VHH binders against Prephenate dehydrogenase [NADP(+)] (TYR1). Designs and how they scored, part 15

Target 1, 284 residues: Prephenate dehydrogenase [NADP(+)] (TYR1), of Saccharomyces cerevisiae (p20049r14to297)
Amino acid sequence: KVIGIIGLGDMGLLYANKFTDAGWGVICCDREEYYDELKEKYASAKFELVKNGHLVSRQSDYIIYSVEASNISKIVATYGPSSKVGTIVGGQTSCKLPEIEAFEKYLPKDCDIITVHSLHGPKVNTEGQPLVIINHRSQYPESFEFVNSVMACLKSKQVYLTYEEHDKITADTQAVTHAAFLSMGSAWAKIKIYPWTLGVNKWYGGLENVKVNISLRIYSNKWHVYAGLAITNPSAHQQILQYATSATELFSLMIDNKEQELTDRLLKAKQFVFGKHTGLLLLD
Short names: E, the ipSAE of ESMFold2; O, the ipSAE of OpenDDE; V2, 0.75 times the mean of E and O plus 0.25 times the DockQ between their complexes.

## First folded at step 11 (VHH; framework vhh_enristomig)

Design e3 (at its last look DockQ between E and O 0.01; V2 from the best seeds 0.00; counts 0 for: pae E 15.7 > 2, unsure alone 63.1 < 65, grease 28.2 > 24.2, SAP .712 > .668, placed apart)
Fold by OpenDDE, look of step 11:
Structure e3 (fold): chain B 284 residues (1-284), chain A 124 residues (1-124)
Amino acid sequence: as target 1 above (284 residues)
Amino acid sequence: EVQLLESGGGEVQPGGSLRLSCAASGFTFSSYEISWYRQAPGKQREWVSTITSGGSTNYAESVKGRFTISRDNAKNTLYLQMSSLRAEDTAVYYCARDSGWDIYGDLTGYFDYWGQGTLVTVKP
């Protein structure tokens, strides 16, 4: 069986290499205009590189669309109909609703839909990391078994969800992290004190480095990518609304000089979020 | 802020040598794959060379055997040693960083940061 990867960005490439290393036949493509340079760039790669997604689709038993969420519909519309009979199709998007909708809309009806999402970045070892597998539409039990076999090579912690459950969970993570990092960045900007200007080291430890880098990434004109992910997730709407509501309520307490009520509310939130945390927090 | 700043460009005669540098800041340089691209007048930007975080290197066929990519992680600097330069090597040379780590797991492209470029002119 052959695994097809459409999109050779960071995560697509990660999967391509992992599957190839595991002994799977892998055929990949990216944007057609990049074929020549990618052919040279990946000349030593063990996966096969072809010019476009049609060539991938016709030869693949399992196709993984590794494209941006914002482009998933267009790309699937283009290459989806070229899927051979009985093909399993999935994606790697972090917001599954648009992906699923695209698959439902543009794939042949005989295609099974089993999509995945590694909950980590491309620079992280896949071993032990969460991997969501969504068996959305499968006609044959063997399809799911096959996908599981393929994904096993990542040595990830497999989690089985519906796309709805996935989007709910990821909405919490995406919305909160986005807001948090924006808050951090804003704070640094306001006080004109930045982590990289403090102390001897540019970055303070691994977690702090991640926070800083993510914040910088958001502020480096990529905010629309992160915002887009949150906006396109219906479950994220609830978080956004709650955030807005909470912000308004907190502000109201402030202007009404309700110090005790504000304090109580914040402490309650602290307890809820951090629980048994013993370290210093902003409220300390 | 992530920054890439190319330097070392200039005029050189055919057969000559030139060393380009790309100074990186604002990120963990050692964790990223970095590449050189070039764009000649009236032509599309083309890939020249890549060095992975692990130090593996790859080259376009047009520059293989003549160019050498390297990095100094301690200095956060990428290098491109060019030798046996030809007229067709005339271009603005860019360094580019891959998209790096993304907590959302979505693709943002091959490269998310580019330098301003440095001009290399090979002429008699």
Scores: ipSAE 0.007, ipTM 0.220, lowest interface PAE 10.7, mean pLDDT 84
Fold by ESMFold2, look of step 11:
Order: sequence, then C-alpha cells, then structure tokens
Structure e3 (fold): chain B 284 residues (1-284), chain A 124 residues (1-124)
Amino acid sequence: as target 1 above (284 residues)
Amino acid sequence: EVQLLESGGGEVQPGGSLRLSCAASGFTFSSYEISWYRQAPGKQREWVSTITSGGSTNYAESVKGRFTISRDNAKNTLYLQMSSLRAEDTAVYYCARDSGWDIYGDLTGYFDYWGQGTLVTVKP
C-alpha cells in the first residue's frame, strides 16, 4: 500500500513524516519547479520525493492533496486523471465544497473520496488534536477502514462529518467576523452600555438591530467552540492579525484628522467587497 | 510592489462575449504562471484558467472551449476572451500570480497576489 502526498507545505510534510514513521510507504511531490531543490533538502527523508503529481498518482493507493483551496481545482485537474483504478483520494483544505467539486469533476469515477482536515497547526503534537474525516464516496467496502487505519498514527481525536457539516461549522467560526463582533461586545462591557438595557426602540433601524443580534448570538452560542477552532486554524491567525492591523490603521487616520485618506480607504474597501453595488446591502 | 488590475467586465446577454484584461506590475511578468479565478456571490473562489510562462494553457471543464486565456509579455498583460456566456458564468473575475503552493503554515508567509476583480453579469 502506497500513500501519495501532493504538496509538501508544513501540513503535507507533517503527514508524510508521520506516515513513514508508522511504516507506510509514502511518495511525495510539490511544484515541479522546486524538484531539484527539494530533492537535496529531503535527501535523507524516509519518504520518496518524485518530480510531479503524475508520478505520485500513478503509484499511490491513497492520495492526499495538501494544497490551498484556491489551487485545489487546478491541481486536481492536472493530476487527478493519473490516479489508479480504485484509488482513495482526499485533500486537506479548510473549505471542503470546492475540494469535493474538484474531485467529482476530475477524478476517475472509480476513485473513492475520503478527505480530512487537521484542526491544528503543523508545529504542534498531533496527539489529541481534532481531525475531521469526511467519507464522501466509498464505493469499495475497505476504503474507509483503510483511511482510518492510516490516520490512526496521528493519534488525533477523529471527528466524522459530512462536507456540508464541516463547511457550516467553519463558516460559523470565520475568524474575521467573530473577532469583529466579539470586540464590539468587549467594548460594550468596558463602557457598560449594553444594547438590551437600551431597549429595542433605541436602535432606530434594521442595520443596528442586525449588528446587535449577531453580537448577542455569538456571545450566547458556541463562542468557546468558535474561538477554539480559530486558534487552531493558521489562516484564522492571519485574518485576526489583518483585522487588528486594519482597525488600528483606521483609528490612526481618525485621531490624526486625515478625513480624505480615511474616506478614500473606506470607499476602496467598499468597492473591493461589494463591487459596483449601488443599492443597500441589506434591505431594512 | 506587486499589482494586478482587472478590467473589461460588464453585463451581457446569454451567448454573448466579453474580453477581460489584467495589467500586471512590480514583478517579472514573463517568468510567472498567471491564472484567472472567479467567485459568484456566496460561493468560494474557483479556478478558471492558467497560462504558464512558456504559453501552455489549461482550463476548468466548465469553461473549456468557450474561454481563451492569453498573455502579452511585452505589455505585462493577461487576457481572458469569454464567449458563449451562460448565466452560471456570472461572477467577479480575478487574475492571480500563483507564487506556489503554501509550503509553510506560516501566518505571514503567503505570497499569492490577487487583483481587485472585475464583475461579469450574464442576464438570465
């Protein structure tokens, strides 16, 4: 049995090393342009490095695409057709819908689709960390058992979800929006002005009601789960850093009385987010 | 500073055509693989097409035969010629320089560059 890993970013490398340490045969690649450099870098590795994903796909019984969601369709379109009959294929993306769509579009129809998402960063011990396993398509009875036996070496807490359940949970924990609304609640707590003590009539419009209801919902439901997932998701860390930076920059423009620069920046952000929208975002 | 600026979007009837452009600056354009992506409201971005530095092209199945990607290295410009447009092609279209897969899980190590996007609307 041979495990293929397409993508040797930190998570792909973590998986490759864990699987070889457990005794599995592992064949890996990254971008073909890096092959000579990576061959030298990993000359002493227990996994086999090959030139491209065609070579991985032709030899593997289980293929893990360890690439970002923005690239998954391109990479699967390129290498998926080289998969062996009956190969199990999965990915590691943080949003599963595009990954599943790419697999459905480009893989041979006889492939099984069983995909994963480690809910931790690559720099920590995997033991006890959550691992989502998504059994999307199991045409062969042994496929799911095989993936479970391979993933056992991580000693993670295995969590079984559909891709829809996974994407719903991750959408609920998108770090930027949660950070923004948690920050609003924290600010309210520090100045001791709470929306519910002011009464609904004091808000005067649907937009204010929407902001308050979202904040109350986050504080009333699942905030500890969402915060935990945000901490373990590396892309969430970038989002939180960018949020904090952007908030600080806007504040600096306000206190320095740079009205035109502030206005221009907010309009540019509006155009980026909403394009040429000329109406209200929400109809109140 | 790496910049990518899309243009050429607009409204079109089903079966119509549009040509998108992406002006690139701040890097050696001819040395990089450049791609088009698109994102419909409420959906994730999806890959549309790629052209390599050597001129080889590849397309998503949903647009194959209808879209043509090209580049003009002298003008640092990427193009997407779209024809036989359908309602499902409605999206914001982005050009992107792919610096590679994310080899490292570093919060600060992401080097993919994206434009601001241009909206294509195909009426029902």
Scores: ipSAE 0.000, ipTM 0.258, lowest interface PAE 15.7, mean pLDDT 76
ESMFold2 (binder alone), look of step 11: mean pLDDT 77; pTM 0.771

Design e4 (at its last look DockQ between E and O 0.03; V2 from the best seeds 0.00; counts 0 for: pae O 15.2 > 2, unsure alone 61.5 < 65, placed apart)
Fold by OpenDDE, look of step 11:
Structure e4 (fold): chain B 284 residues (1-284), chain A 126 residues (1-126)
Amino acid sequence: as target 1 above (284 residues)
Amino acid sequence: EVQLLESGGGEVQPGGSLRLSCAASGFTFSDYAISWYRQAPGKQREWVSTITSGGSTNYAESVKGRFTISRDNAKNTLYLQMSSLRAEDTAVYYCARDSGYDLTGSPGWSGEFDYWGQGTLVTVKP
């Protein structure tokens, strides 16, 4: 069995190396214009580098598209039809709806669709990290077994979801982080006071700490990626709208001096989000 | 063991330039946000600049336009290029590692710092 990886970004490369190290045959490609550069760069790599996704697709039993969600449709449209009969196809996108739609639209009907998402960054050890596996369309039980066998080499905590469930779950993170970035970042810029300019113990309250920390997480990485994910996820849209609504409602309660109602609402939210957590929380 | 070691401090005249370095070891340098702080005599330690794991930079208003923070991940080194130095820039300068993680579980900028260097003295005087 041969594993194909289309896209040698950070996560694509991570998978390529992990699978190769585990003893799998791996064929990879990136953008065709980068072939010569990558050939030199990965000269010592054990995976095979080919010029384009057609060459990957024709030789692979399991193809993983490791490309950005915004480009997945175009790339699958290009290389998808080159998939050999009976191949399994998946991706690594953080927003699964566009990926699944692309697969359904452009892949041969005989292809199985089993996609994955590692819920960690490329520099994080895969061991013990959450790995979502989505068995979207499989006509053979062996397909799922094979994918599970391949993914087992990551030593990740496997979680099985539908793409809808996946997108709902990730939307919570994506929408909240996006909203926090926009809200808190804008506020800090407006008042020209930033958390990192404050002294020791600059975090005064639970709600403030949560917002600031979430916002700072975005600053620690590529904020445009998070924003993009939130925008492309329909479930995230709902969360963003709900956030905006809730923020408005909470503000209204504040200006109306409805302290008890505000408290009750926040406590209800606290219970929902944190459950039996005993540490410092929003209203501590 | 995590270690941060500052260097490059010294005496300089007002209007002069100085480049500080912070050599990091004992951790994956490229995964962490790193900051410069300074402490003047008789004053509290204050934030100067931060560079995130993603390369984003921020500066205190007092040093904005004069100081430039950068990093060389291949050398595990943080830099602070200081220009147009003023008497009020006189301080011991410290580098600090951010202790937080980003959304992907990788170390990132959390606003909390778990390791500090010993500092390097910068004196701006005529």
Scores: ipSAE 0.000, ipTM 0.218, lowest interface PAE 15.2, mean pLDDT 84
Fold by ESMFold2, look of step 11:
Structure e4 (fold): chain B 284 residues (1-284), chain A 126 residues (1-126)
Amino acid sequence: as target 1 above (284 residues)
Amino acid sequence: EVQLLESGGGEVQPGGSLRLSCAASGFTFSDYAISWYRQAPGKQREWVSTITSGGSTNYAESVKGRFTISRDNAKNTLYLQMSSLRAEDTAVYYCARDSGYDLTGSPGWSGEFDYWGQGTLVTVKP
């Protein structure tokens, strides 16, 4: 059996090298216009480099689309129809709904869809890191077993989710929390007050410094990632709406001077979030 | 605003050792993964090693067992301890702040790291 990788960015290259080191046959491509440069760059690589995704797709029994989420639909539309009968196809995007939609729309109906998401960067050691495996469509009984056997060489902690569960978890942990910090920054910009500037209203404390540093990190160089999550993930929309609703509800309790109801709500939230195991200390 | 300054390069005999430093300023150093890259004359930049904010390390196969990456978050400094140096290790060495990880893409996408140092030259004599 042959593993195809479409996309030789850092993550695709990580997978290609791990799979060939484990003894799998791997055929790879990236954009056709870079073929000559890549052929020279990877002349001594264990994987086979081919000119385009048609050549990968016509030869592979398992195809991994290792491309950015913004490009997944276009690239699957181009190369998906070249897939062999019964091949297994998956991707590596961090938001699965658009990827699954592209696969369902453009792949031959006889293809299985089993996709993955490594929850680490491409320069991090894979051993012990989370790997999400999503068995979306398995028409052939060996497909899931095969993907598991291929992924075993990463020595990751395998986690099995549906794409809906995956997208909900990523929206819950990434998109909505970043939206909260972005919303604080936008509010500060609108009223032209930044609480931690020099002046008569200075505020010094360890917790305030942590909040400032998190805000700066979110605003600095990940904006395009989190804008993509907010725009393309319907679960992120729902979670951001819930955040806005919850903030409004708490504000209403404060304005209405409902101290007991506010306290009860906060205690329920505390119990839900921290009820069994809290290993964290609060900073001042 | 963000600055990375490499130092510690120099000339060394084959089999020798060298320690590179990267002094970071203008950002919260402890929150970022930081990598070493190198570029020999006429070659493309090549990844050498990464240390995550949590302290996990990884190395290119060509340097595994010979190079050790470390960080001192109190001093905002990244280190690369190089030993058993070979002629092919001759390059300008750069430290780079990771803009994130878990990126996917093709070679046509530039800017995977958002800030780079200016480099320090390591020359291993033939």
Scores: ipSAE 0.000, ipTM 0.275, lowest interface PAE 10.8, mean pLDDT 77
ESMFold2 (binder alone), look of step 11: mean pLDDT 77; pTM 0.770

## First folded at step 12 (VHH; framework vhh_enristomig)

Design f1 (from e1 with W101Y I103W Y104S; at its last look DockQ between E and O 0.01; V2 from the best seeds 0.00; counts 0 for: pae O 13.9 > 2, placed apart)
Fold by ESMFold2, look of step 12:
Structure f1 (fold): chain B 284 residues (1-284), chain A 121 residues (1-121)
Amino acid sequence: as target 1 above (284 residues)
Amino acid sequence: EVQLLESGGGEVQPGGSLRLSCAASGFTFSSYEISWYRQAPGKQREWVSTITSGGSTNYAESVKGRFTISRDNAKNTLYLQMSSLRAEDTAVYYCAKDSGYDWSTGYSDYWGQGTLVTVKP
């Protein structure tokens, strides 16, 4: 069985290396115009680099599209028709609806669709981290079992969801955190005091530097452009309203000098949200 | 520095037509594929159409048969001819050039400010 990976960004490369280390045959590509440069860059890699996604698709029994959500339709429209009969196809995007729609529209109907989302960054150890597996279409009974066996090498905690459940959970948990960090940037712009005018690491402790770095990453990754889409998601709307209400309530307690009530609320929130944490905290 | 400047947007009635333009500079336009994307309020930016350096075209299903992408390499200009416009075509339209050599981090960083197309009910 041959695993194809279209896209060699951080997550695609992580998967390619994990799969080859586990003994799977892996064929990879990125944009054809960079093939010569990438062949030199990955000359010592265990995976095979090919020129384009047609070559990946025609040779692979399981294809993972490791591309950004904004590009998924274009790339699947281009390479999906080259998929072999009965190929299993999936992606790695963090919002599954556009990915599923692209697969439904452009893949041969005999392809299975089983997709994944690693709920961690590409630079952390995958062991023990959540891995969402979404069995959207399994016309061949061995397909789901095969994908599970391939993903076992990550040693992640596998979580099985529909794409609707995944997108709802992501909206409920990711939209609020992104809105919070985007709101801090907006506040900084209005007050004309930016964190980096004081020098990162000059006046702040390690925790404050982490918050600034997360804010910079969110603004740099262009995903802040999608904050409006997450806000209009019905599942996210109530949580974002609750975030805004909670922020206002905490500030009101500070203005009213209600220190005990503020402390009690934060301790209760700490206990409910973080009191049974069983994993290690990772710094960005 | 790569620059893309969209123009030609406006308000039209359903069934109407518009032609969008994108003036490109700062790269060898004729060597790259260029795409149109659009973003309606409250929705993710979505791909609309792509034209390769050789002139091959591809379209999102929602616009196929109604929109035509073209390029003039002598003028470094990309076009989108839109016809039979519908209310769901209302969006800000962007032209885009990909910025990197990997797709997972190669989100098109070179975008214009976009041009608004409004199709009235």
Scores: ipSAE 0.000, ipTM 0.323, lowest interface PAE 11.0, mean pLDDT 79
Fold by OpenDDE, look of step 12:
Structure f1 (fold): chain B 284 residues (1-284), chain A 121 residues (1-121)
Amino acid sequence: as target 1 above (284 residues)
Amino acid sequence: EVQLLESGGGEVQPGGSLRLSCAASGFTFSSYEISWYRQAPGKQREWVSTITSGGSTNYAESVKGRFTISRDNAKNTLYLQMSSLRAEDTAVYYCAKDSGYDWSTGYSDYWGQGTLVTVKP
């Protein structure tokens, strides 16, 4: 069995090396214009580097597209038809809907679709990290078994989801989180009042500290990249709109001095999100 | 509750050494991978180093050979030994329990408040 990787970014490279180290045959490519440079750079690599995705596709039993979600359609359109009969195809995108749509549209119908998403950065050890595996379309149980066996070499915690479930989860964690904390940070900046200037008595523990730290973290990093990923998630759009609507409504309640209505609404939200949970959050 | 508290920052001359510490609490420290990040003035936060629960280490190219990450599980403490310090190493240094949330930005669930390292003559 041969594993193909199209895209040798950080995560593509990580997979290439991990699979190679585990004893799998690995064939990789990146953008064709970078072939000469990469050939030199990876001259000592154990994986095979080829010029383009056609060459990867024709030789691979399992192809992993390791490209940005924004480019996945174009790239799959180009190389997807070159997949050999019975090939399993997957991706690594953080937004699965565009990926799945691209696969459904451009891959041969005899191809199985099993896609993955490592929920960690390229500098993080894969061991113990969450790994989503999505068995979207497979004709044979053996296909899924094969993918599982390949992914096992990462020693990750495997989580099985549909692409819809995946995108919903990522939307919740990416879009809503960023929208909320960006809003908080923006508000602080606008009014020039910051939580850390309010005194020691305003700090009530880890949750408050975490909120502030997360906000600052977002602003201190390439938040636009992460926000971009969130925006490309179709589920994120609705969530962002809802967030904006809810924020406006809550604000309206505040300015209208509707204390009871505000309280009731917040408690309903609390119940919805946390259920029967009591006590402090972030205990572990 | 999860807490990360960095210490050991200060002013040092180029070529000097400094040892940072991160005291962790509120979780089973030994079971988690933990990392150092830094943010220079006017720049974005960047990843510096990571140590796994098993003790494997990784470094940014800019600090390889100069910085050493280590951990003491008995003390729930992360360390960063910095040597051959350069002006460009001036930054606020943060420890983080990485969640793997972000491939590019180093987004993590838990961060400390940071400790300032200033490298100047």
Scores: ipSAE 0.000, ipTM 0.200, lowest interface PAE 13.9, mean pLDDT 86
ESMFold2 (binder alone), look of step 12: mean pLDDT 80; pTM 0.807

Design f2 (from e1 with S31D N58K E61S W101P D102G I103W Y104S; at its last look DockQ between E and O 0.05; V2 from the best seeds 0.00; counts 0 for: pae O 10.4 > 2, placed apart)
Fold by ESMFold2, look of step 12:
Structure f2 (fold): chain B 284 residues (1-284), chain A 121 residues (1-121)
Amino acid sequence: as target 1 above (284 residues)
Amino acid sequence: EVQLLESGGGEVQPGGSLRLSCAASGFTFSDYEISWYRQAPGKQREWVSTITSGGSTKYASSVKGRFTISRDNAKNTLYLQMSSLRAEDTAVYYCAKDSGPGWSTGYSDYWGQGTLVTVKP
């Protein structure tokens, strides 16, 4: 069996190299107009480079679209119809709804749809990192087992979700936490104090270092995917609105001196979030 | 905003040498591979050389053995040392940030204005 990769950005290259190192046959492409340059650039690679996605699709038993989310619909429309009967197709985008819609719209109906999302960047060792696998459409019983066997070479921790679960969890984790940290930064700017820069020795260990590092990463990443998640994911909108509402409600309890009600609300939240936890949550 | 500024171009004799520089800003330079491209009048832009974040280098066959790519991560600067220059090397030289995951490797939305290299007849 042959694995196809359409798109040779950093993640596509990571997958191509991991799969070939594990002994899989891999055929790849990127934009057709750059084929001659790419063939020279990757002349020493173990994977086979071909001119376009039609050639990948006609030869592959498993196709991974490793393309930007903004391009997924157009590229699948172009190359998806060239897929063989019963080909397994998936992508790597960080928001799955548009990807799934493109696959359902443009792929032959006899294709299976099993897609993935590595929850790490391309410069990280894949071992032990989370890998989401989404079995959206399996008409052939061996398709899911095949994808699992291919992905095993990454040595990732495989996590199985629907695309709805993936998009909701991603919105809950990334969009809300980004909005919270951005809001704190805005407040710090208004009062002209950043709590951990009051002196060169104010970056203390433990929990404060975690807060500082998260804040720095969120504010320093100009092209961060946050805007895409906030704009294109309806669950992200609702979660950000709920965050704003909850922050306002807690503040109103504070200014009204409702100590018991504030305590009760925080205890309910603690029980929901951490009720079954019996170990250390984080290092200080 | 990502910005790339090429410099060091000029006129040289055949067999001569030049060193091009590319000053980068607006991104974490050390995390990305950076490439040189060139475009002669009336010709399509072509890839010249790439250096990875880890320092590995790759060269087009037309320049291998004559050009050396390097980077200084402390100065956010990419270099191209060009030697044994030929008339065919006359072109505008561009540095480019690889845009990472996406549809096109070797094509970037972030290019400088370029610096002209002219090898005398």
Scores: ipSAE 0.013, ipTM 0.505, lowest interface PAE 7.8, mean pLDDT 79
Fold by OpenDDE, look of step 12:
Structure f2 (fold): chain B 284 residues (1-284), chain A 121 residues (1-121)
Amino acid sequence: as target 1 above (284 residues)
Amino acid sequence: EVQLLESGGGEVQPGGSLRLSCAASGFTFSDYEISWYRQAPGKQREWVSTITSGGSTKYASSVKGRFTISRDNAKNTLYLQMSSLRAEDTAVYYCAKDSGPGWSTGYSDYWGQGTLVTVKP
């Protein structure tokens, strides 16, 4: 069987290489205008490069769209109908709703839909990392088995979700997190006071260290990816709004010197998040 | 069975010329785009040149103006005329068959074993 990858961005390339290394036949494309450049660039690659997604689609048993969520509809509209009979189709988008909608709208009805999402960056080893697999629509158990077999080569921690569950989780873990730490970074920049400049004992270790590291990670990566989530993920919208509201409310309590109310609210949040946990959360 | 066999490699001095050949069999040679690639020691394989079924040619920037790709459909043979050779041209040269007849897919489904070109004073 042949695995097709449409889109040779960072994650597309990662998958292409991993699958090829595992012994799968892989056929890939990116934008057609980049074909000549990519042919030269990937001349030594073990995967096959073709000019466009039609060529990928016609030859693939499993097609993975590796494009941005904002572009997934257009790309699937273009190449989706070229999928051969019985093809399994999936994507790698971080927001699954647009992806699923695109697949439902533009793929042949005989196509199975099994989509995935690696919850890590392209520079991170796939081993042990979370990998979401969404069996959205499959006619045969063999389709899912095949996809699982392919994905097993990543040695990732496989998690099985619906696209709705996926989007909710990503909103919780990515969108709000991004908003929070982006805000922190922005605040530091605004006041020109940075945690690492306040002395070795002020922010060394514990939760504060994690906060700083996560913030720096966000700023060091493609932050627009997370912004895209906020735009395309309905769950993210609500969460970000709530974040902003909560932040404002907390700030108001501080300004108003309502210490007890602030304390009560924070403790309620603590209870909600951590429950009965009484141990150390980090290596303190 | 599709077969590609490169020949003509050898040692040549800088500024010299060399002509490589790729003998093809097992498919309708005239219907397919054919390409040259090369791989230098310790380096990644790189695309060198392509000739379409219709005879159109393309070259990598590194060899443009120095190398000429051609084909003889009657002999089922691909050629690469190399001139003004440089040390950096030292590599194993491979011919590759495009997967699609009549037009370029950009996918090479068969490769030769390669022929070594060494540019040395």
Scores: ipSAE 0.000, ipTM 0.227, lowest interface PAE 10.4, mean pLDDT 88
ESMFold2 (binder alone), look of step 12: mean pLDDT 79; pTM 0.789

